# VHH binders against f4i9g2: the designs that were tried, part 20

Target 1, 368 residues: f4i9g2
Amino acid sequence: RSEKSEERRFDQKMSAHGAGIKTSSSAVPFASPKSRFLSKQEKFYPRCTPRLTGPQSRDTPPKRDTGIANEKDWGIDLLNENVNEAGTNEDGSSWFRESGHDLGDNGYRCRWSRMGGRSHDGSSEWTETWWEKSDWTGYKELGVEKSGKNSEGDSWWETWQEVLHQDEWSNLARIERSAQKQAKSGTENAGWYEKWWEKYDAKGWTEKGAHKYGRLNEQSWWEKWGEHYDGRGSVLKWTDKWAETELGTKWGDKWEEKFFSGIGSRQGETWHVSPNSDRWSRTWGEEHFGNGKVHKYGKSTTGESWDIVVDEETYYEAEPHYGWADVVGDSTQLLSIQPRERPPGVYPNLEFGPSPPPEPDLPPDQPQ

## First folded at step 5 (VHH; framework vhh_3k1k_2)

Design k5
Fold by ESMFold2-Fast, scan of step 5:
Structure k5 (fold): chain B 368 residues (1-368), chain A 125 residues (1-125)
Amino acid sequence: as target 1 above (368 residues)
Amino acid sequence: QVQLVESGGALVQPGGSLRLSCAASGFTFSSYAMRWYRQAPGKEREWVAGISSSGGSTSYEDSVKGRFTISRDDARNTVYLQMNSLKPEDTAVYYCAAPERPWTSDYYKYSYDYWGQGTQVTVSS
């Protein structure tokens, strides 16, 4: 899992710099849980929380070593302008390839290529579209969108984009990458959706996140996480995971941590809700003062609580984020996009017109 | 507009049987899980039974388990509660409930926001 790999790398770097701290915890309270709690939990909740997607599931985001545009599975393979070809294979299936080149206001240029196929009866089809875009604001974009369906009624959709934003007045550059995947079963009440993004600026600011949703056998689950680095040693991380049944049982776990130079806090909640709306929760928190003292506190709806200060040496150095030079090095295809020449005396319009439609964050069956 | 209409409530003797019906309109019934709740005089509303959107899963409150059966007929947009071996303690107004949405995210959470007006069940000699 890429998220676990990133956390292990982070932990390794922190250990090299002294006493590490745990990145998250829904920590067991200092007093043992009451036995009545387990009986009540087992009555209303499955013992295992589903965290996996449906039968088409993928648990890992796309890997990025040298820029997403150079990855074989995502590859930008733009055809020459004005290609329009179609044919029929030996099995009766059909295919097409087309390309175009669109020009617009404010130096807008879009080169795109699309390929697809269909079975002889139209019960299966697939489409792949690749594009590059630029304009006079310094904007550059690479993208791909893939989709398909089969004769069993299964469907899937996958996209990724890489974007460069430039502000010539502030000399600020930002690179943003995102990817989405979803699949839906045609024979079962099952489907899943994953969205990943990462954003970097030339001053060391970084934001990463993911949203995952799925359902299988009348259970739905959601998993969200985010990371933020300000380029000055400040780190914010959070995770929120929850699941529910169609009959109204719900449960979840969430946590958040914020640190700067060994000073910061962590907090979290584990919660359960029965069909009767009976709610159980356990909240916990840690406050790190950077002076060898840590305040640990928490409570539960069953009346357990703790509030103590402990001696705990903490050295926390924010993991060096993926540096701007590395981001630029991985974005060579994006940076090589040739924008249209801007005529002398023509200023770019920073309020450039049409933008792509908003990206949906809803699970399958509830589109925007 | 979503509407749930319960029917079938009556006065029955202890040990008797009764079948409640809930007719649904204004939404795609087959995509929604359905529940029955009851409220006795001077008490809070309590959950009785639930059935999944597919009909493949059912659940019951402990005091009615083995005596009550929930079922659905998606062709008729109706959910049923078959009540057997009725006890005086089962005396209550029975309500049908539907969730706000068939599929949710953190922005659109499952809730039981749609309620019928209820049907009175009285178990007495």
Scores: ipSAE 0.000, ipTM 0.417, lowest interface PAE 11.0, mean pLDDT 70

Design k6
Fold by ESMFold2-Fast, scan of step 5:
Structure k6 (fold): chain B 368 residues (1-368), chain A 126 residues (1-126)
Amino acid sequence: as target 1 above (368 residues)
Amino acid sequence: QVQLVESGGALVQPGGSLRLSCAASGFTFSSYAMRWYRQAPGKEREWVAGISSSGGSTSYEDSVKGRFTISRDDARNTVYLQMNSLKPEDTAVYYCAAPYRPWGSSEYDKYSYDYWGQGTQVTVSS
């Protein structure tokens, strides 16, 4: 999370009145740490050994909270300022702050605040926009978008948003959060991208995920994961992480688990491909019967194989660590958005009404 | 419009040498790794050698290690394959390729090359 901490420090250091705002070209996050997959490549060439337990303790993803509530909190007060000002720094660079208020049909309202700067020659620039939106369907949105470019052609952009969908007539409510961040080099084949989302409904349905990728030092890496909870005890979790070099070496690790009431399955694959297309792979699976018995099976290209039934208690996380009550508790700013007053007898356009929450039994299919 | 044009293929006696060239146009050559493949009569196309976008790293198929050398000249948008100690089993059409992957793709494809040359014929015979 170094990029989020860096952005918070930048936000904290902005002038209270906008005067003297510097360019943010130094905040371009191209100094990403090496992928752990690149430093752990040797783990994909393990010696052949029999496996008596499943890889749960090694492949279980950490608890996930994308932190999006913390991201939006930086700009909470910017929307309460009515600032329109601009200036020039001693080096000839320019900066501005502006705010606006837009109205539309079906009760649409948007309040926004924007700030930015440019170098004297216009070769470097940055902008930052914060907004809130609402309408008569019960829709509420908070958002932020940041972007910039430097004189070397490097570019970056970030966006975060939090949304409330509410159906007054069915008492359905859901909160969705998402963020995207990207940085690209103007002089090298280097860059990175991250997208993550969280979705919650009032009945306990929860979906979280991320899609990340990057390129640096002639290497590329991808990381995806998802978690889905139906609010009734069903859970689906998966990860898919892999990397490659420009010369054709590739390696990865992926797994998924699906459980309900102690019954379910886990499966996964760790793989490596050499530049000449020689493939090493180890696949594994578990079937959990809910009766204290687990069927474990697997095989590898090095001749290792197993197919056993063991006495083992099934453990899995049946509920999210961060759920509806938590998201409502830290969505105070979103929930405090004041929609435009609706005249008596006027109802939202049905086409703009909130849709019901997504159906929980449609799992994501991204790890294949 | 991306174009790769191979040249330098010829008939050569066993133990001889050849240098193949691949001229590239229509893309930012210095941003791409470049690779050589070959296809012998009745066989699948196989990878021969690769060079990174920076030129700092190279890799080779086991049967050509020590005999073939891949290099690049970014000022001329050209990649080269120097072939020494040629054997009859090196007889094939040699292809130049520039790898392409859509940004954000996580799919594995060992043939993820959008840009291929026309090929140049190398024959090793007495």
Scores: ipSAE 0.317, ipTM 0.707, lowest interface PAE 3.4, mean pLDDT 75

Design l1
Fold by ESMFold2-Fast, scan of step 5:
Structure l1 (fold): chain B 368 residues (1-368), chain A 122 residues (1-122)
Amino acid sequence: as target 1 above (368 residues)
Amino acid sequence: QVQLVESGGALVQPGGSLRLSCAASGFTFSRYAMRWYRQAPGKEREWVAGISSSGGSTSYEDSVKGRFTISRDDARNTVYLQMNSLKPEDTAVYYCAAPYRPWGTKYSYDYWGQGTQVTVSS
């Protein structure tokens, strides 16, 4: 059975009952509601005003900040320290730091580190868990989960994960990355959620996307985008952003493009709906024939419409959005994971794969 | 479980007044906007009024603006619709609605109450 096919949810948090007795002067770090809500909400809140001008061009997908590289580096260092320590701060708050190491079948190895703090009365707390996983199938995983709450009733949660799937027998490698962040106000009807993912393989297949949702100042907003590249000239990109007031006014902007080697289409819609369901919209489209001609068409509820063919060159710009390396530097930490040593004559458990080649003779009575 | 229970519907003379109430349970009422809708026989359900989660902003359908007032009492988990200068055209079943927009999940539609009948006739 392939261990990598199992759900590893419960392995992300290790239960450890231990704490050092060392006293350290450390404040309980909490992000303010304003930093968690207003700056993130404002950065990702869509500008969805109806546009009455000419055809809309393709929007650049939003830049995603999935984490701070120095925080990732810090957590990786903790996986090597093997700590168990706790203390009380001058203000009566407490803190702890603990680590563990688990082994399993098929060379499974998980190292984890956890730290956290709590205010004197327990009204505020935070926890941060880091982990590293590997096995003999070539699987490698790095992850973090952070959460907290404050005395105002605010709460937040963040996770990110980077996974390498590789198979020595098939010569296929792929990397999958994801991050999720959420914050909620305890005093306001406000909060936000962000999810980002990126997947790619050694042949150039790529899939990226994000889903973002939030509420602030009695308005809710949603933002989604996706990109797919097959590594052979096929491109699919789309975005869909919309917002709604608590009183029923809605507006949005969406577009999609599909291309193969300069031939393809783009289309989009900007729309607005009143509480009484009166709808305004403007739709547009382009067909690209790869020969320097583009068919452009569209219509609006204001009565404008067009259907023309123009001389125009189709350009494929370098991808303008963040890759994982742009956010965290590179994949060096993931690739530096040392898997558990495999004894001679012991094969990785590769479900649905071909039989592995013969290994050197195994000494008698060698343990598994 | 989310539950909305409307009350206060009655038969009234043209020019009369009524106050509708909607008691809410199963969610944190103070964090949600509330809306009133109505449906007359043979017509589609139409939006009547809305009040924001804070109570700081309200909105009304044009035909009821100036005659109807929406308000809320978060201590009692109740939203109200004060209806003045009632007309025969206001005859409908009135529904309370709470917009459900779960954080980090798919878009969802409103929760609805059972409705309360308002009849304006001599």
Scores: ipSAE 0.014, ipTM 0.468, lowest interface PAE 7.9, mean pLDDT 69

Design l10
Fold by ESMFold2-Fast, scan of step 5:
Structure l10 (fold): chain B 368 residues (1-368), chain A 122 residues (1-122)
Amino acid sequence: as target 1 above (368 residues)
Amino acid sequence: QVQLVESGGALVQPGGSLRLSCAASGFTFSSYAMRWYRQAPGKEREWVAGISGSGGSTSYEDSVKGRFTISRDDARNTVYLQMNSLKPEDTAVYYCAAPYRPWGTKYSYDYWGQGTQVTVSS
């Protein structure tokens, strides 16, 4: 029902756009084709979360769509001391809370808290684990893992981690953040999965992305995006989003851009496939020469096409919106972790510490 | 290993009825949507009907709406196509198809049966 409506709406939008350009061989999209395609895809790309009615959650996890904009939401709440308690509520449900710490090689320390519960009949249960970790190499980590099931049969699993590597011996520093969340309906053929990550180093190298997929109302969708900056002016961004119905209709939108030193390209495709395998697509591209000229081209299966060179200033984001100081500033709790005291004359074994990420190569076909 | 086996195809007169069956094995049937397609001589394979994994949603090609009904029996791992008011234009080999994936995963192809012949003629 809703799937059919979304498919037809998406297809009609593509056809209307194609028809507009088709009336003139000299016509060019005045707004960026990339921006236009992304707006349409975002509007028609479904996202749904099952409603969970289990016990209340303690911490607010980071948002799953951008990561960095929601760094303020990072945090964990550890229990004090060496807690080990359990009980039964008046409704017959049970609960437990415990905390502890582990010590290991190279100054490793993990402080953790775990809590959970079960309903009287065992139809609902939940568990939450929080931790902070550190060692002598400049490694610090915050993390959480939560899971549960409610009486409706809904189940869910969530994890997120924030990791600092601050190698004082080589003056290297980086932060990595990641999260995964999955939920399944017990009453519907529905569920979703999200994974996102963001990684930064002090030299401006940045990598972030997300993988999402889900199902609701007999429609499945997949969304992937990636964003990469080398700290030297090179940028690679891409998205690939598509959806299908159980009944055979598929549609999607994908694009990428690669730039360095004012020279680069953008390209994309919006496509639709009917249950009878009729494929309709529209492809577009831009070549940016760095000289105030941009080559714009494209075509569709419905006959629209263009191939022009325009006078246009090239715009692209050569660096992340937030700088290193902003990224580190949002990691207050992570920075507050106190490593174990290092005994006199004992030095960390950096072989057990993580290496900084390699300097990324320029994207293929990026002129220099 | 996934297997789909269609049955029930026959020669029927215009206006007649026929029920097709598709027995599925090798996967968790109740988690998958199921579809029927058909292919007439000299034509491309066309989609006919679909039913969601939950059974809560069905859809049909415009030319068969109101005449065909898709249903499923998860206890028997079987999907059915009830065909009423048959027309000569419904003559085709009918295929059962299952997506390569359950909900929550992705793959790019379907599993297909071998087909069953339906002929509508006087």
Scores: ipSAE 0.000, ipTM 0.191, lowest interface PAE 16.0, mean pLDDT 71

Design l11
Fold by ESMFold2-Fast, scan of step 5:
Structure l11 (fold): chain B 368 residues (1-368), chain A 122 residues (1-122)
Amino acid sequence: as target 1 above (368 residues)
Amino acid sequence: QVQLVESGGALVQPGGSLRLSCAASGFTFSSYAMRWYRQAPGKEREWVAGISSSGSTISYEDSVKGRFTISRDDARNTVYLQMNSLKPEDTAVYYCAAPYRPWGTKYSYDYWGQGTQVTVSS
């Protein structure tokens, strides 16, 4: 009977590593900050598009797995209108639209369109800017930045961009997609930030990730994750999450896995710190040999430890089916950007690489 | 720039009461949680009580629950610890602390006062 009890106990602890936090009572569950975070996203992200006349903004929030808007939501057509105008809506709010075209060295070209609005009493305002950029190195970029603020000091902003980097001499091509979004209260110690990215190259290398943090209801939280595929069979995935209350309770969970052709490892840590600085943690690891055997080991601050080899089939998430041809197919608008005509006898300055001029206005509290 | 100054420590008989004060300067006091810690000779510093930036969340170490009360007065930039039914084991230097985390970082640090001595004996 003791043998079955030991097997059941071990099995429960191993499943806990994949399912979430198994600490002895936390004053605040790890999931609490996420639900409160969603409620405050609605408060801090006002939608101020003119409703009856004038230009309309598109609105597709960043997603954890994709990070950017789908092509159908990309309002690139506004760049072709080249209109400067302004007006007032029935509710007394005002709007404007403007466009521009900047030229630089090495064939640099930037086309942009901006629209914005302001409430009738001037208590809130918003702006949306779109751009396309290119130069003679084969660099191309599409981007959008949206932002708003009110008289109480509340602010929000978001940006998405898609970039092509090319090196014609080595036939290296990369496409990077990214999105960032932030909202902050002007009166409360509250706000949140999210960033996603996807990077692909023509040889099958892929990197994806996200970084998220915030403060709400006297709690702070942080979440990062990443995925890497080298196009040659190697897979790396990791997650790191933590949260903290103003009164000193902290908790977190982190793990990573690395696999190549069915052989690899996983490891992680779940931890909790009380206001008295009493720390509990459990660390664990697995080595997968690809032969129906898995080495499992771990320890906790409360005296649990294990180091065993078990019969178990290895499961890992395979490389994505999304290859370079799919990435290129999803980037038709980026690839359709027309660079400036190159004068006879003038060659691209490849020594500087795809290093465009500084980006448009960024919020002062964005980490660089 | 940031300063925390504790006061109110004294010698008191068992069963007596004291009120500690911590005066803060150099930061926006109403935006910070405040905590009280204590350290007895030869022992590690331990957390005693905490009050959130809004004042809506308060917590205590188990051995002081029901006897100690933490409060704050944001107009005076001061946090208080009312100590009732004092016991000899409450004898310690009492410190106030204000936690700080820069936006976008995982690390934090505390601003500390110099402490005030409380002695409970007959």
Scores: ipSAE 0.489, ipTM 0.810, lowest interface PAE 2.0, mean pLDDT 75

Design l12
Fold by ESMFold2-Fast, scan of step 5:
Structure l12 (fold): chain B 368 residues (1-368), chain A 122 residues (1-122)
Amino acid sequence: as target 1 above (368 residues)
Amino acid sequence: QVQLVESGGALVQPGGSLRLSCAASGFTFSSYAMRWYRQAPGKEREWVAGISSSGGSTTYEDSVKGRFTISRDDARNTVYLQMNSLKPEDTAVYYCAAPYRPWGTKYSYDYWGQGTQVTVSS
């Protein structure tokens, strides 16, 4: 079946809109869909019960769905709790909930909350960590990280974070958002990784993108796309998607477009490689002059070619869909972070401050 | 460390049969597709046959279809190539290969064995 689906996908890419019709998009939402692998973690949450002391009970950790936390899912109150408790359920599974508050140099402050569970034999476990960070350089960060594994050997993790850099001395501001999800099978050579990011500055510069990789049913796939706006009318968008089978058949589709005020170009390639490395490809391009004329050209390895000028209006995007004010508005919880009060006569060291840890771009190899 | 060791190469008369074996070690064999390639004197290395990680799918170069059969035994970490109705044109060094791709990248490379010589001559 997958071979038939792959052939249909390949044929559709060759025949449909390859040379001329690309719908302009203005923005990609900062959101990741729910994964079937991550939904297995919902069954892993222990049956936490309130601790009983005489007839008194205590609150237990709230149950959470796995997934990318959006700003509405962040309870600032979770970071206001001062808890450090753990327990064991009747089935031998364990749970914990803890919080911490770390202070450092240059006004560094980190508030965090972590909760988790573990089966009696340790074959299954999960954790969920929430944090906020700030310092005197204008840095603010909100984040969440969730991970788990089950008795079948499946493992998963996900993270989401939002960062503000606000330089009071230069009046610069930048917001960065990122999300990553990963799941791996313990019984099959199967798994997937997805990363999304959005970056904005107060001058209108914008960068968005995603990297996706996965393997299922003896097929591997990669999907990457990006959008860039310079805040001055330039727009760059691109995508690169490709797949391969274990037996060496590969195929893909890639394109890019670059515009400034209705003038620009688009180009792309649809390709296929057999196990013997025999390559077929079809390349196409468009030059947009901003005057109602579009030059369209292309060729294939099988001898197809065209080079024509048509009457066609060019749609272009000179500004990102979300402006700076919209981004700042959506960052209400990030902006609610209260930095440590700076003592009189103390100035922040702009060469010091916690840098967000570098996020892994690719999942680690599993040793065998 | 990954190792592939081919065996079974011999001098055979035209029309004869031969079974090649490739013993694999240093990786989780059952998680990898396996391939056979051959290189005749003065020619480039060419693909001959492939088998998926599950063993559910096989592929063959056109000139060997119906004559060669690839199979695997995951309990023994071994891939086999059964060669029937051998022709002088099948004379080559036969190589076993395990394709490796770093997770999350489009780059790949193969682990190769040292090869085993098959000669078909009267």
Scores: ipSAE 0.164, ipTM 0.632, lowest interface PAE 5.3, mean pLDDT 73

Design l13
Fold by ESMFold2-Fast, scan of step 5:
Structure l13 (fold): chain B 368 residues (1-368), chain A 122 residues (1-122)
Amino acid sequence: as target 1 above (368 residues)
Amino acid sequence: QVQLVESGGALVQPGGSLRLSCAASGFTFSSYAMRWYRQAPGKEREWVAGISSSGGSTNYEDSVKGRFTISRDDARNTVYLQMNSLKPEDTAVYYCAAPYRPWGTKYSYDYWGQGTQVTVSS
């Protein structure tokens, strides 16, 4: 019966090959445990809400939305106030706020604010640091770094930064954004890591990507994706998602597409491996010639196969170039940074400032 | 330095029972899943059983399901394979393995023991 059922299903799938089929099967066959772990991640952030302990203390600033899109708007008032203060709550927990303003060569200016807290017994602690930087080369940077740990060994850290590189004489600009987040359990073999980045130049070159890795419920998972636009009509997009149980079951889905003006290709593989090493996979591909015809082909280890040409318009939702105006509009706070006044006759040293860090696929270091 | 040392292999009659042990050192044993594999002469190594890092989940190759039981004792850094109703087809060298994955990568490799010989014959 099972074998006859599989033959019938195969025939049903084969009969669909002559009909106009949808452009691709890029749907992920498994769900990442990420959403479950994100709800648990909140336990790694010790709640340390100071209250007024005396005339010298002030209340904790209002809670900031922790979404990346609004992290650049936090603590700006603290950067302006140059506040340094500390206190102890009635429960014995402590808190501090510290700020600084550093000046250096070539117009370097950094304003920063740091705040943190410790539980009564010192077993839990957290720190948040925010900064803005600029120099006379047109460089501007906003950043935040957050970290915490508790007595059970749970730990977490987050970073986010946005950078503007601008050459005043060439009128070239590049904006780069990046974030890294990590949380680890002290009582379980569980944790997760996420890194994402976005880079844009004023001519439409765009690079976006993310790397994610986690362990939860005796499973490990990886998710990586990237998008590249050359600003001249070429686009590359890809995704690779993969998971494994401790007992040896593995599964994954990956795909890639490359297009220029509606001409290009897509290809992918969905796969599953049982603990006894029985492998199932389905591979697929599409060739798009920009003439209203698409060549679709593929096969699976269980006998599905197709090789057809269909009448289909190539659907391409994202433009090959990203709108620079959108990036600049989202970067209002970064653009509002006021650099140091440059004295008459003093010109910037264009060798100053850090080069953008390379984009390696590096594993995260352990939180300190 | 990770070391796995198997013991308990012997000659037994069909229908007999045997318990294999694997002593682990050089890593945080309780954080690792553990597996048993076997290899008969001239054949490829095959997976036999697995146990999760918590001990809450186990899995078995179909031909040993219901006859073999994998367990672990984290206080002793040891994983066990209880083998019941042994058959001549179970004759093989049995290996203990600890799967290792470097942080942040999908690449993995196993730490292996030296193996222990089980022979089922009359």
Scores: ipSAE 0.414, ipTM 0.771, lowest interface PAE 2.5, mean pLDDT 74

Design l14
Fold by ESMFold2-Fast, scan of step 5:
Structure l14 (fold): chain B 368 residues (1-368), chain A 122 residues (1-122)
Amino acid sequence: as target 1 above (368 residues)
Amino acid sequence: QVQLVESGGALVQPGGSLRLSCAASGFTFSSYAMRWYRQAPGKEREWVAGISWSGGSTSYEDSVKGRFTISRDDARNTVYLQMNSLKPEDTAVYYCAAPYRPWGTKYSYDYWGQGTQVTVSS
């Protein structure tokens, strides 16, 4: 029917087939290295071979899937074992597990577990670190960082964390989640990076977004999107996607919409730039007045233009993708964190938990 | 490489019907919107019809609305244009087009086929 229908369906299909489908990171190795006494095996072969995050093939680019580890994927059990072990397999590969905890002011506690492996010659290695943090302000945090490389020169890195901020005195709560993943090929000029975040509070305020970047040989692409809901009927949604080739062809699509109680606007641009710098673009917009009239306008560099007012009812109600109960349900592991017992008569310092670590250096988010 | 190959063009009498086909290769067809354009001698190329990648949305130029139907068969990587009640004014070379990006619009000029000639005359 229109460009807008194509844009909405593209986003739905992309969400269903790429974003949110965990095909490579849902299986965490829960198997601890076996000691000789526990396994009772003649040969000691712990299940700590160098690990690829998802199926890796020299014939396919790394998977570009991002998402928070769901309850099935969490290595929280590793934190409960408090194991420190290391060993060498008969093939000369090595592995280790270590764990610890740190205590601080205001009831701060960090529990962590790290494990890893390395091939005999060091050409392949991987590490995985899990942590749990809490304090007496109601702060809770879960996180993981995984990384590795193989003998083919492939490398990967991923992290995700989930944080609860809760004020015991005002009964306010908010949850913040983030994930970052990247992979690079050692045999191809190929790689990708994805960052995703979402934040919710108990009053219905929601903010979420993603920033993605990838390269396959001659082509690079970028994708950004954001959504904001104020819990009071206001919605802001936007997407900006573009790509380029080494030969200088560039193209992109961007749009945004802002609505409150059936009144708002949508606007967008689809654009293309040839290697000789000839630019084509098409811009479009809608103004929704809430009175059964919609102003639709647009133009292109090829001479198309329109500026019309049509009879059309606007039905746009602001609501987050998840309600608070759904967010709490998804946060079962975070909520299960047991903070240190607070002595009678000792009141928490009403500061939110420690500042999160700085974000890693990111690749450029737009071409020069 | 992306390739689009149109077929089905012919000479037909006014009031007749014709179905054009466009076979696509070199890209994930099911993820892309597809479009038909036409160009009459001495005129600019004009958009005729469009279909979303899901097939759930179609759009038409006003002069062909109600007479032409665009459809797709993702199993065969083919898009079709069924033309009914043909008029002399429909005489043109018909082109199949695919956008560089899945969310392409009727205004983007991306990948083009070679065209197929439709002539409506007695």
Scores: ipSAE 0.000, ipTM 0.106, lowest interface PAE 19.9, mean pLDDT 69

